# Designs tried in a protein design chat: VHH binders against c4kar8. Part 306

Target 1, 263 residues: c4kar8
Amino acid sequence: MAELSTPSPASPAPLDGGRGDELEKFTLRGARQILQLLQDLITHRGLITAHTGGGHSFMTAVLKVDEERGRVVLDPSPDPQANRRALAAPRLTCVTQLDGIRIQFPLVGLGEGQDKGRPALFAPLPAEMLRLQRREFYRLQVPLAHELSCLLKAEDLARKPVEVSARVIDIGAGGVAVVVPTGAAEFVIGGTLPACRLALPDGEPIELDLEVRNLNRQTQRNGTEQLRVGLRFAALPRAADTRIQRYIFKTERALNAKARGGL

## First folded at step 16 (VHH)

Design nd6 (framework vhh_7n9e_1)
Fold by ESMFold2-Fast, scan of step 16:
Structure nd6 (fold): chain B 263 residues (1-263), chain A 124 residues (1-124)
Amino acid sequence: as target 1 above (263 residues)
Amino acid sequence: DVQLVESGGGLVQAGGSLRLSCAASGFTFSTYAMYWGRQAPGKGREWVSGITSSGGSTAYASSVKGRFTISRDNAKNTLYLQMNNLKPEDTALYYCAREWPSYDEYLEEYFQHWGQGTQVTVSS
């Protein structure tokens, strides 16, 4: 039996998208829990992907939580078009990670103004936040220093084969997210990219088939637009699976040691 | 102003066929991947099929693979869905879309540039 949580009349719509019971145990609805999680995102300087609809997103961050006014303050995009899309959207879906755990929350009633003389975006505190603490939903944010890439085999506008070296943004048991320059190749949701090559820091590139699951035009923190592509491992050999898991484990261990002031 | 106008739906018996069309205007059709989605009564929007801007690659939901064929005519700015061996479970409002942002079931996405839809009803 799921708790029937009714937001206040001015609150955003429920986050769970109709999944009810399945997501209830991962949903935070307590005001103090929400405030603490938002503060943790600030403390960890976590980057947030804010989805504005229509396949568009931009990178932002929570700059502060204004408890007195019941609102969050977000870093605006340097691209004015991204900010206009965000302000016009009926809802932002914000996605981020904290220690590999997927965090998702809606923001409704986005406005713009200034915070201490600097441009800022403002929204009421979300009435709920989703925190997915299951191993299957973990995504490792790939450290920039690792220069992890995936060579994608795709087609251009003339149906000519092209190879695109894409930077891997995150990686999990089921797939990777990569970023490519807009217009580098054609992608279609559900399409298969055969014989792509995933380059991990140690050893030979891993050859694997990838399925396109997500496409999103993202405005970066520097104002440039890139296409983010979510890719599922369509057929993963055991040896490849072992190498990917080893990379994830070693990287998590190193990041945990670094966070404790160690290595 | 982006316009997508679907047509070709109707009432058909199980095992029958329909060909849906989507007339696109207000954007450079030949540079966009295009999609068909559907919404059955009481259910959310479901991805059905996609095609690259060149028509070189296609993709299908497992429930329709082998029965449906997506195609496009860039000279006519028209997207097609040939539907064969229709089943009662295919009953839905079918939408043409310029984009399909995500399969992420935890991400609520507001779609843009969708058509009004064309109703397909499959009876036994």
Scores: ipSAE 0.503, ipTM 0.799, lowest interface PAE 1.7, mean pLDDT 82

Design nd60 (framework vhh_7n9e_1)
Fold by ESMFold2-Fast, scan of step 16:
Structure nd60 (fold): chain B 263 residues (1-263), chain A 124 residues (1-124)
Amino acid sequence: as target 1 above (263 residues)
Amino acid sequence: DVQLVESGGGLVQAGGSLRLSCAASGFTFSSYAMYWGRQAPGKGREWVSGITSSGGSTAYASSVKGRFTISRDNAKNTLYLQMNNLKPEDTALYYCAREWPSYDEYLEEYFDHWGQGTQVTVSS
């Protein structure tokens, strides 16, 4: 027991709710485990989506772990508005992946300054990190060279039907995440997009219904904004499910082989 | 300075109807999808309904589909929720939001743009 407690706003609250008990086996609370995971994100140059609330997020990365001061150093967005939203937020929810496993952690008490003469964001070390080793949370990051796309059937701002070819950025057993230009079409959480077409290598596009599960206006590392749309597969046919699983497996194997022989 | 002000709640008997309103200011209302959420006593936050910026598409939680209708008036910067055939289980604080953070439960723990809400109580 410490004689002086760290103020609650300077330390992320534990994940206790009804989810706490179910998530215990996926929750890292050991200081060494947390430091090692953060260091792994630095080593692998892991990109982190930091959710700042209001459906906004920005792309960041852990630049450094300052163990002496008990804080992480984050790469700020080149968009000043994204940084302002982050600094005003009571809590950042950081989401990333390492080897396809979803990692989430909160950051509270974000500040700004400089690290080695460069602009930086600072936050106390998270008290907890989630490493979600469940099949429904596994996502393969789609290689850009695969040019994986999904033709979305939606409506534009004038309520006219529109078809949008969206780039697939990740894929898992339960769905895909895609990126579209801001304003290309309208989306709403819980909405259904019927008869979309997922283009996988080695075959005809797969026709499927998609449900919108998350929406984020995301500011990229280069300062450009894009809309990231998380989509759940509805009633996926067995043949389509098999083909998606084959794609994921083959791509993982190829990426693992490349990593072993890469620079 | 985003402001959302909910109104129209009250006490109603099971089978009754209420119409909620949300007056929006401080942002370009016609450029955002809008949402209704609720929190019942002893339960967590629940997504209820959503509507696209143009009003062309809507979505509803299974528990309210067929009974509730979301709509908007972009000229008046106002969001509506028409609630019909109300059940005791609909008793909750109802609030509107400019964006829903995520249907992913682990991302829903941060809510920064909620109004104070309007209380709906349905007697049996």
Scores: ipSAE 0.514, ipTM 0.822, lowest interface PAE 1.8, mean pLDDT 82

Design nd61 (framework vhh_7n9e_1)
Fold by ESMFold2-Fast, scan of step 16:
Structure nd61 (fold): chain B 263 residues (1-263), chain A 124 residues (1-124)
Amino acid sequence: as target 1 above (263 residues)
Amino acid sequence: DVQLVESGGGLVQAGGSLRLSCAASGFTFSSYAMYWGRQAPGKGREWVSGITSSGGSTAYASSVKGRFTISRDNAKNTLYLQMNNLKPEDTALYYCAREWPSYDEYLEEYFQYWGQGTQVTVSS
């Protein structure tokens, strides 16, 4: 019998669900560690994507930690429907990053009320938080001023080829996250987008194949809805990898220089 | 209220075929990508296949590529998985889902829109 071609050992890992056991090594359960990490998110004004289920999320932030009552106070969405989805959800999964390190935590028992006369969302302190410190999970938040884009080659709802210029919101060694208007193109997790072009500030666009790794409809803090697409680099040439790493390191150095001084 | 109901599982001998169906209700089916996943006893949930909202593009796990075919009928709000040349390793509870967590994310919210599953057992 003819055998199907066996994938190279260098082929991308197959998709699976959850990865719960592997993530245990990155899970923080100490009360002091959790409180310190939440406080760091407040201090750095970390934006949080709160997943409410159904492929929906909204942008929020931790406004304060109420240690006495054992709860966090969150910034509600300006979109009332996003808040209703959040309150109806049995659980929120909050995803953010701090200094390029991915942070993820659950919130259960979400309620609404007021904090000092302003609308707020409240939840008990999480019992655990994930802090993913591996290089493949490191993400640089792309400065808006860089206007970094990726030209995606995909299909529209009529199954016609379409090119979508997507804004890159974060970038790491393994991929990018981009935002596109809802309905601009069709995506499916596990699908490959061939011959896309990543535009960095210096030089020619990098041509590469991208794999769709996550999809989420996200309500922004200004109330608008957009699709966030997580994309993994497939088989990056060494020259492309070097250019991406150089952009990341150069941008980090520039941001750190601004933070340390008023230049 | 989102509902997903799988059917078509059963006991089959290695090399056999089964066709699974998933009946969807409570949402605009034609506006969502759909997925099939599976869970073997004592194992985590594994992504099997996905299809875009229009049905124009599909994706498959390497373990099933060339043997399984995902399809949809948006007029009937139904998702299908045609499974050919089944192997004992394909034995699992099969679920349809409206969303799928990525390989790098543990997002319990994606599991809120999964059905109860249909059991597939492949004998040696």
Scores: ipSAE 0.504, ipTM 0.825, lowest interface PAE 1.8, mean pLDDT 83

Design nd62 (framework vhh_7n9e_1)
Fold by ESMFold2-Fast, scan of step 16:
Order: sequence, then C-alpha cells, then structure tokens
Structure nd62 (fold): chain B 263 residues (1-263), chain A 124 residues (1-124)
Amino acid sequence: as target 1 above (263 residues)
Amino acid sequence: DVQLVESGGGLVQAGGSLRLSCAASGFTFSSYAMYWGRQAPGKGREWVSGITSSGGSTAYASSVKGRFTISRDNAKNTLYLQMNNLKPEDTALYYCAREWPSYDEYLEEYFQLWGQGTQVTVSS
C-alpha cells in the first residue's frame, strides 16, 4: 500500500538557543539560497511545525513563495485557536526536515488573508534560515508502517503510576520524539522517565531511562491536538545503541532506495 | 489575561537561604506544569527547575540539584522555590513561567508568560 510505503513526516522541536555561536556557520543569509530552500520545501511537500511560543505549535506548509512581494504563503490551521495564537505571536519558529537535515527559520509579521479564494497566512521572507548538516542533529522520520512505539512509565494527574504506549514519530542518536494523547500522563521538561521500553522491529523491547527535553501541544492538519514529547536517551547501553543505529541505518537505506525510484 | 508575580528575592550571604514565591492568576494553575528560570547579567536565560501540574514530579538543573526545592500550592495558585546553600553564581533575576521553550529553541522568544522577576544577589 502506497500510503504505508510513504513515511509520515514529523518535525523536531526548535534548536537550543545556547548553541547560537556554533550555529552561525550553518545559517543561510543569501536571498537566493533562502528562496531555493523554501522552493525545495514546496517541491518535497515538507510539513512544517510552526512554534508560536509557550510550547504551542501547529502543522503547516509553504504553499507559495512570492518573490516580488517578498512573502511566503502558509497553509493555515483548521483550528481557529492555533491561527489566533500564530497571528498574536511576535514571531513564529518554523522547523522542518529535508532529507533528514534539520531546517529552521523565523517568520515575523504574520498576517492573514486569502490565496486563490482560500484562507492563507502571509509573512515576509525570512532574513535567515538554519540548515544543520551535522549528523548529530539527524532525525529519522519513522515510517508509519513500522508502528514504532515506546511504553512510557509516567504519573497521571492523581500521582499514580501509569503506562502510556506512545507512537514514535522520529528517532536519532540522542533520542526519540513521541506522540501521546493530551491528558494521558504528566510531563515536565527536565524530568526523568525510568525503565521505558522502546519497541524496535527486531527483537525484545529496549529498556531505557528517558529525559523529557521538549513538550509541544501540536494541532494537526486535521484539526486534532496531540502532545509531542521529545525524549533524550540517558545512560544508553552499547547493545541498545547498536540496535538503534542499525534501525536508523537500515531505514535510511530503504528510504533512499525508494526515493531513487521516484516514490 | 495571564499574570505571574514573583517575590522573595533579596541580598544574602553565601551559604544562606531564600524562598521565592510566584503568584499566578488568569489561568487554571492546577492544569499547567510550572518552571523557574534565571538570567544573570550578560548571560542568556537558564532553566532552573520544573514541576508537574499535580506536583508529583520535579526536575532540576545540575547546578542547583540538592540545594533548591521547587513546590506548589494549587489551592493558593502559588509556585515556590526554596533555595539553600546559595552561591555567588546563583546571583540572577529569577522568573517563574507557565511554559518553557524547547531546549532546541534557536530563536528564543520573549514570553509574556514569564513574570517580571525577583532579584537574588549572593555576596561572597
């Protein structure tokens, strides 16, 4: 099935501002480079997570680049509240991926209107775009067909232990991003989740201690809200590290073979 | 509208203690994780501590772990930070926040959800 063969895109959380000095060498400031990268996102139908601040985000996409007016046209959220937050925000932090490479850029001065009779969001072209070509920032978008899950050990609102089976949407050398239903468990940035179990296609689940690194209430393209949790691997055993890297490598290889076939 | 008002800062000698408070209004306090952050002169914002909405789980920066204790009183809509064995390096403006930006935030936003802050100065 074509839909199961095409991986579902997912976007990572925004990059840590404390690394700003090191990030300058990965920052694109040339107008031509920025236009080309935005056009590449359109061509590859890249989904963008637009962060509106305070742990809120929504899924969008670049619909069009208007070079003469110096603007990008974005797909609005079907959730009016998400659009109101975006319009009220002093800036959006947009995060996406192209061929596993993290791309991040700011949008300032967001407005609303219509494009070809359909609702749209407009913003001036960004003055800069970050393109992280470092392998340590690489995140594999997990194919939906793999049904990758992580059993989280957390606490509910009553401080009672609860187990939550979360869908893994991306994975890298340092951690995973998962999706959980809103209200399923309590999370706090910096908190540790002990003895979680990551299910990979081959073999027993991997038992891991995970640290919560980011939390996003994300409004999907269908208008539903989900909680995206970014989790860092703590004290990863060598055998577990090897299995995770093998999964990433094999999946990258399969996706590259598929891409060469034009699918 | 969301309001966060910090208090309890002051001048203290190294090895001393302070208790910070944050009074919250304009939202359902018991439904949100809460955070303490700080900013020293000439430095960026630093995450200090966080607590879940129920108060069941807490987290601390390595630099303060074992010395600081975060707590909350949901009936009073108040967040606390008990600071013990204070060091000169703890000198900063301390803020409470309803939201904390992702650790991966490249362009950090100035959050309206942060309070005005309370100054903590630790003398040697």
Scores: ipSAE 0.516, ipTM 0.817, lowest interface PAE 1.6, mean pLDDT 82

Design nd63 (framework vhh_7n9e_1)
Fold by ESMFold2-Fast, scan of step 16:
Structure nd63 (fold): chain B 263 residues (1-263), chain A 124 residues (1-124)
Amino acid sequence: as target 1 above (263 residues)
Amino acid sequence: DVQLVESGGGLVQAGGSLRLSCAASGFTFSSYAMYWGRQAPGKGREWVSGITSSGGSTAYASSVKGRFTISRDNAKNTLYLQMNNLKPEDTALYYCAREWPSYDEYLEEYFQSWGQGTQVTVSS
């Protein structure tokens, strides 16, 4: 007789099984490596997007690692609905970045309680973490002071063209993530937004075709909801790629210089 | 309260066609983008196609583009997938979904609004 084997929620099957094998070189499975990475996230006050399924997420952070109990302690949302959604989920997919490098890990068996008299969420330590150290996954967190925006050309519910000025929250070689007010426009994963305009400092806006890669309704640290849209650059011209890379490297160097107390 | 009921699957030979239907209830169907996904034995969930709430825009996975057509009838609260020139690798359980947060190959999401699915088996 054949045994019935169901995928573990802690190790879900990838969307493309063949590509899942390629992730092994980016996968941390050592207990000490996992503990060190979680501590690095605490030290750098890394914000984590916890995907709770159904197109929903909330912004959290690792508050501490409890090695004795084998668990992580997470900051709950001030929105009770976001917390209920998280507790009902069979797993959370946690996504963050450290020095522009994408970090991803699953959490299974989420519970709630208190840590030092304050509300907290608890989960067992993850058995694995992804550290995607590739150029395509590098993301610069855009400084709020830059007020970087992308004018999206999309459609409303009546198939009427609308233009939405969206705030760019991160940018990389392959695309941008933007924040769109809920209800401002219709998006569909895999859809193309033609002739959008990315406003970079020191030049004319860059006209780009963008492909919708990710859609997620994210509950912020203040309890408000926003739509986060991940957009891939389609057929990016060399000149545009050069300008984007220049912006990324110039901004990263300025941020690093400021952190080190430079001019 | 949200219910999605898929139908139209079956056994067909390579090169054949099937039309899948998804009957939606318990929510305002016309206000949601809708998706078809599939899961073959031993593989993760694969995004197949999506359509905006108005039906004005559609999107397809590269593996099915040119062969599959997604459509919707908001008056009937029904989503469709016309599948032509079926291949053995199209064999899977096909699911209707109200949300698809990502098709990023590195990010597996848990989906809440997922029907029971309809089996499509392509022989040869």
Scores: ipSAE 0.502, ipTM 0.791, lowest interface PAE 1.6, mean pLDDT 84

Design nd64 (framework vhh_7n9e_1)
Fold by ESMFold2-Fast, scan of step 16:
Structure nd64 (fold): chain B 263 residues (1-263), chain A 124 residues (1-124)
Amino acid sequence: as target 1 above (263 residues)
Amino acid sequence: DVQLVESGGGLVQAGGSLRLSCAASGFTFSSYAMYWGRQAPGKGREWVSGITSSGGSTAYASSVKGRFTISRDNAKNTLYLQMNNLKPEDTALYYCAREWPSYDEYLEEYFQPWGQGTQVTVSS
């Protein structure tokens, strides 16, 4: 009867139809553009979070692009269990950022071997990459020296109120990503955490309501798991929004000045 | 090997009720938050509801809040969705899931163990 086009398996699955349409203009499909972006990740030693499904992820990096074999070479996890999960996964979703711009791409057909006598993971070059250059998706990587924290108010596994001091790993106009030990508190996508406190280097902590937008388990070198929690700011007072944006701006300016070496 | 089996769907008139069940096996059910999603004909997947591992907290899509109730029985490894005051627009294939992609961040589809689903049809 009628033959219908199927969507690309590598395209994002939108939670509503409008989001999928909007993402097309941020999708890189040209081979030259993809190769250049992968090379930029190598040059900047960009850390990549590779999602293996089941809420699990591991940290990796692109070691090189093998154009002759049409594949990318990745740094394996020091945790053998994370590597086994990655190799068993039908697809990896790789997430990283350059200059605060979110970059996502799929890897399918992951294999293992050696590169220059060292263990490595291999995958065919991705057919597409998302580069989300929008203010709401800009994320500043928080310098470790700032010791930025957010006190989360949640429930533990016994349904009792608990306060968890979480390290802020990135921050944007719309929210923060934090890391907590697995099992420290319970989270659910779509849930609200009321009256949390974000500590910035200047002034009093900002009290705000946070909505859970994503949850990912990350495997560390010692085999322990940490939970990365993506949190959206619920409606902020103008003063709080201004303070957060000021922190982001000042920190970015300071990092840019440091990177340039001061002439 | 993770297995999720949904049941309880059917044909119902607008204003009616249904209770869906999801039987889980192959993993420690009590250690995972669980989710219900749905897919209407010709549309993408929509997040419906979520529940923490202990059952202490729940979340709902605005379209179903006040009408649907998610619950779980960790002793039976079973997830439930009580659906009240059903509307024609609730017609969809309903799935349970052990994980859900972010509904606010643009994230490429990644592997998640979903069941076969159970069909809900609401007549007007």
Scores: ipSAE 0.519, ipTM 0.814, lowest interface PAE 1.6, mean pLDDT 82

Design nd65 (framework vhh_7n9e_1)
Fold by ESMFold2-Fast, scan of step 16:
Structure nd65 (fold): chain B 263 residues (1-263), chain A 124 residues (1-124)
Amino acid sequence: as target 1 above (263 residues)
Amino acid sequence: DVQLVESGGGLVQAGGSLRLSCAASGFTFSSYAMYWGRQAPGKGREWVSGITSSGGSTAYASSVKGRFTISRDNAKNTLYLQMNNLKPEDTALYYCAREWPSYDEYLEEYFDYWGQGTQVTVSS
């Protein structure tokens, strides 16, 4: 099994996680369906997190679909290092949301060039796209105006307790994703953060134990890098679950009303 | 040029102990959380344990909690895994990693600079 031990940060991981049969019903392979979904992402100005491997990603968007040439055109990062990582990767894993539904697809054979005189990244159209239409995978993108935060209890580089107020960027039934400044605290995947406090608009902060599930150094559209931490709710109390669900429901209703009303 | 070199594996009887080492070079070891993973024959890679850059916090898979201890020596750029009360189910190739892929089962990421691995075989 010497071949399995060869270090290769560029080796692609399967998108189905070994659950090909289970994910097949959520996988789109029809050319028309793929083109329509990519066009929907353009129409809704959907931001895409492109994972380039090694816990790194950058924020991009589909600028256009070039059906004649069979390729998608992506917005490059203003950070040259992020673009270099993307171009060196044998595959990008692109993750986005449309109406709270997780959309995921691979891009293989990324190249760079220009589109109408502007820098652009190009890749062949994906052969498949995953659309996870399950309630437990729904994530609400938290409006910036809500200033929703979570006070994390962690340790700094000197092993001293530290409290970090982290901005909540998305929330679902199972957890939150937060953004923290690089170096503010130490995190390890699988680690538990006890007695953290999630601030919701409807009252006092909710005290929760959180498990670190994801760590991602994401390059933003302005070229700056932020640490994104995915946190799972451990032993969520019934009252807390009700408050979180109420927040999600009310925010969805408000966003749907605003989209319709143009306010 | 990142390099990770695992050692310390071998054949042991159930109930026995082994100590694995991972020698790191080509990066600032003390700035990274480090992980141990394993892959049993015919199975995918499984996360085993993680440790923060300072060594102040650790995490373990439920299957090994209480039996395995992860530690690090930043002065020697070395990561360790002390394995006690070994079971036949612990038989696997053990890998050291600078990054771990997401636990999100629907998000697959590339592994960042995994070593060659060291084989652990536990006989009954």
Scores: ipSAE 0.544, ipTM 0.838, lowest interface PAE 1.6, mean pLDDT 84

Design nd66 (framework vhh_7n9e_1)
Fold by ESMFold2-Fast, scan of step 16:
Structure nd66 (fold): chain B 263 residues (1-263), chain A 124 residues (1-124)
Amino acid sequence: as target 1 above (263 residues)
Amino acid sequence: DVQLVESGGGLVQAGGSLRLSCAASGFTFSSYAMYWGRQAPGKGREWVSGITSSGGSTAYASSVKGRFTISRDNAKNTLYLQMNNLKPEDTALYYCAKEWPSYDEYLEEYFQHWGQGTQVTVSS
């Protein structure tokens, strides 16, 4: 029996370029294309999850592209530990989104210093960037105003059943990514969370079985740490799939209209 | 200094059993989910199994589900993998890991390897 495996449905999770050779057609290698995409990230104020290895990441942003020195300038974490992990890492895997399209790129040779008198992280321009334009990997960034939540059924650190209301940060056809308060519950990659409830604005919560696909201890821009959990829909009835797709479509349409100044 | 020391591997015939152990030190073992991974000759690392910090929940790769059992003893800082009905395809160097960033075939299993692993060879 073969189970169809796809790249992680949680957008902040790294995507391995070597293992994803079939995705080469989505890889940008032209210097101008790379510079333009990095500038697009700056223009859209895109938040980047920088994975440092060992299940750790921190939230950053491209502050500047220094073409003269061939470098990107990144916003450092206010958490010194996160910065130390980043500087010690042989590679940062940076994951972000533009209009729901996954963008991923490596940074090698990270250093620290100052940019115009402010602390900054520096890295050489990446030689390649992945821009994954496939519908099945599309992830809608959930607007904070929607207060979208998923009630997770898990166990706490004392092995007692617990229900945790987790904020949904992104959603796609295959799953959701959520933020779980530290200490609220324990998770294991590959584990199943039965009978969870996804609350959509249009009615009763959808009851779902979810599989944990990735775990990431992310240091936020304010220096606090949170656990990001990528969850795959283990089985999705047509009615539930229709409601989720409808929410994604309506929200994407509204966000696109708002971005273009259409009221 | 974080250390993970795997043991219990060896040569067995197909259909046989082995129990692997991982002795952990240098961190609060009971606060972390733990994982077993493996690397077959000429292949990348593959996720095999995981267990929550309390031991209350477990997970297995489809290739080993029903044959392998992961367990832990937090009082002894030790992780175990009971391997039954072994197949030639299970031949690999087995590692334990404190963290596993993703369960995804498109993600390089990037984690810090704190031990040398233990070799399991299953003859046909």
Scores: ipSAE 0.547, ipTM 0.822, lowest interface PAE 1.4, mean pLDDT 83

Design nd67 (framework vhh_7n9e_1)
Fold by ESMFold2-Fast, scan of step 16:
Structure nd67 (fold): chain B 263 residues (1-263), chain A 123 residues (1-123)
Amino acid sequence: as target 1 above (263 residues)
Amino acid sequence: DVQLVESGGGLVQAGGSLRLSCAASGFTFSSYAMYWGRQAPGKGREWVSGITSSGGSTAYASSVKGRFTISRDNAKNTLYLQMNNLKPEDTALYYCAREWPYDEYLEEYFQHWGQGTQVTVSS
C-alpha cells in the first residue's frame, strides 16, 4: 500500500495507504452495473482511449458485450503496432467519458480473433469499473464543429521557441486536453508553458499559463498517430475561469437539447 | 526489451552530494522525455524531476528545486541526477522512468523498469 507521490504544488495531496477507500466509493463491482455501463458505452458509441503502457494508447470502442462467454468485444486499431502493444500488455487501462463523467476500467487477458468474420479484440468482462463523479474530473468532450484551439508556446527538438496551434479535445474546470502532431514540439510532465492562448467561440483568446500533466501517444481510429497533451490551468484568473465554465455549461446544454430533439 | 538501470546511490551524510546515472536501452532514448522518481519505504512514489527529449527544458519538484539538477547525454543513452545539499528526507529508492503518471488514476498503467538505486542520508 504505497502512497502516491504529489508531482507538482497544484496537484492533489499524495494518496496514503487508504487510497482504496476513497476510490471504492466510485468503484462499480456488481455484474449488473458493469453490464449496464458497458451497454451505455455501446449505445452512445463512446470512444475509449486504451492505455497499453509506455506512454502509448489507441482509440477503440466496445462493439459488443458477450454475456454468455463473459467477454467484451473491442474494435481493433487499424495500426498493427498498436494492436501488438495491446496484446503484449499485462493490463489495458481503458478510459472514456459518459455525460462528462470519467469512466475507467482494466482489461486483463486481451486476445485477438474474429467476430462475424471481422478482426476483433476480446477480453474478459472487467471485475470493476471506476466512475469518477467528482467535479474536478468532469470533462466536456469538445464538439469537432466548435474548432476549439489553444496556441501553445513550447520548444522544438532544436530547443527553439515554437508556437503550436493545438486542437482542444476536452475541457474541464482544471484544464484541457489537446492534440498535436507527433514531433511538433517537445513536452515534459511538470513543465510550464507560459502565455498560451485559449480560443473560445466568444471573445478574445484567453492568455494563461499551462502545466503539462500527462503525455500520451495515441493511435486514432484512422490509424494516424498523434500526441495527446493534458494541461492544467496554472493561476487561472477568475474572469477566465468564469468564461471557461460558461462555455462548458452552454455546450453541455446544447448537446443535451440536441439529444432530446432537433436543434 | 526496454531496460533502465540506475546506479550511483549510497550512504552520505547530510549536506553531501551524489550523482545518479540511468543507462537506457531497448528504445530510441533521444525521442523520449525522461524522469527521476523516488520512494521511501512504506511511502508512495514521489516525482522528482523531468527533462525533455532534447534536454532543452527541465522540471523539478519544489522539495528538490535548487539542490538537484537533471541532465542527459543522448549519445550515451544516459540520464543523470546531480544531488547536492542532501537532507535526511531525501532518503529513498531512486529510479528513472520513461513516463510519469501525473494522473493518479492511471498509476497502475505505467511501467517502471528500473530496479532503482538506494540513497541513504544520515543525520
Scores: ipSAE 0.392, ipTM 0.776, lowest interface PAE 2.6, mean pLDDT 83

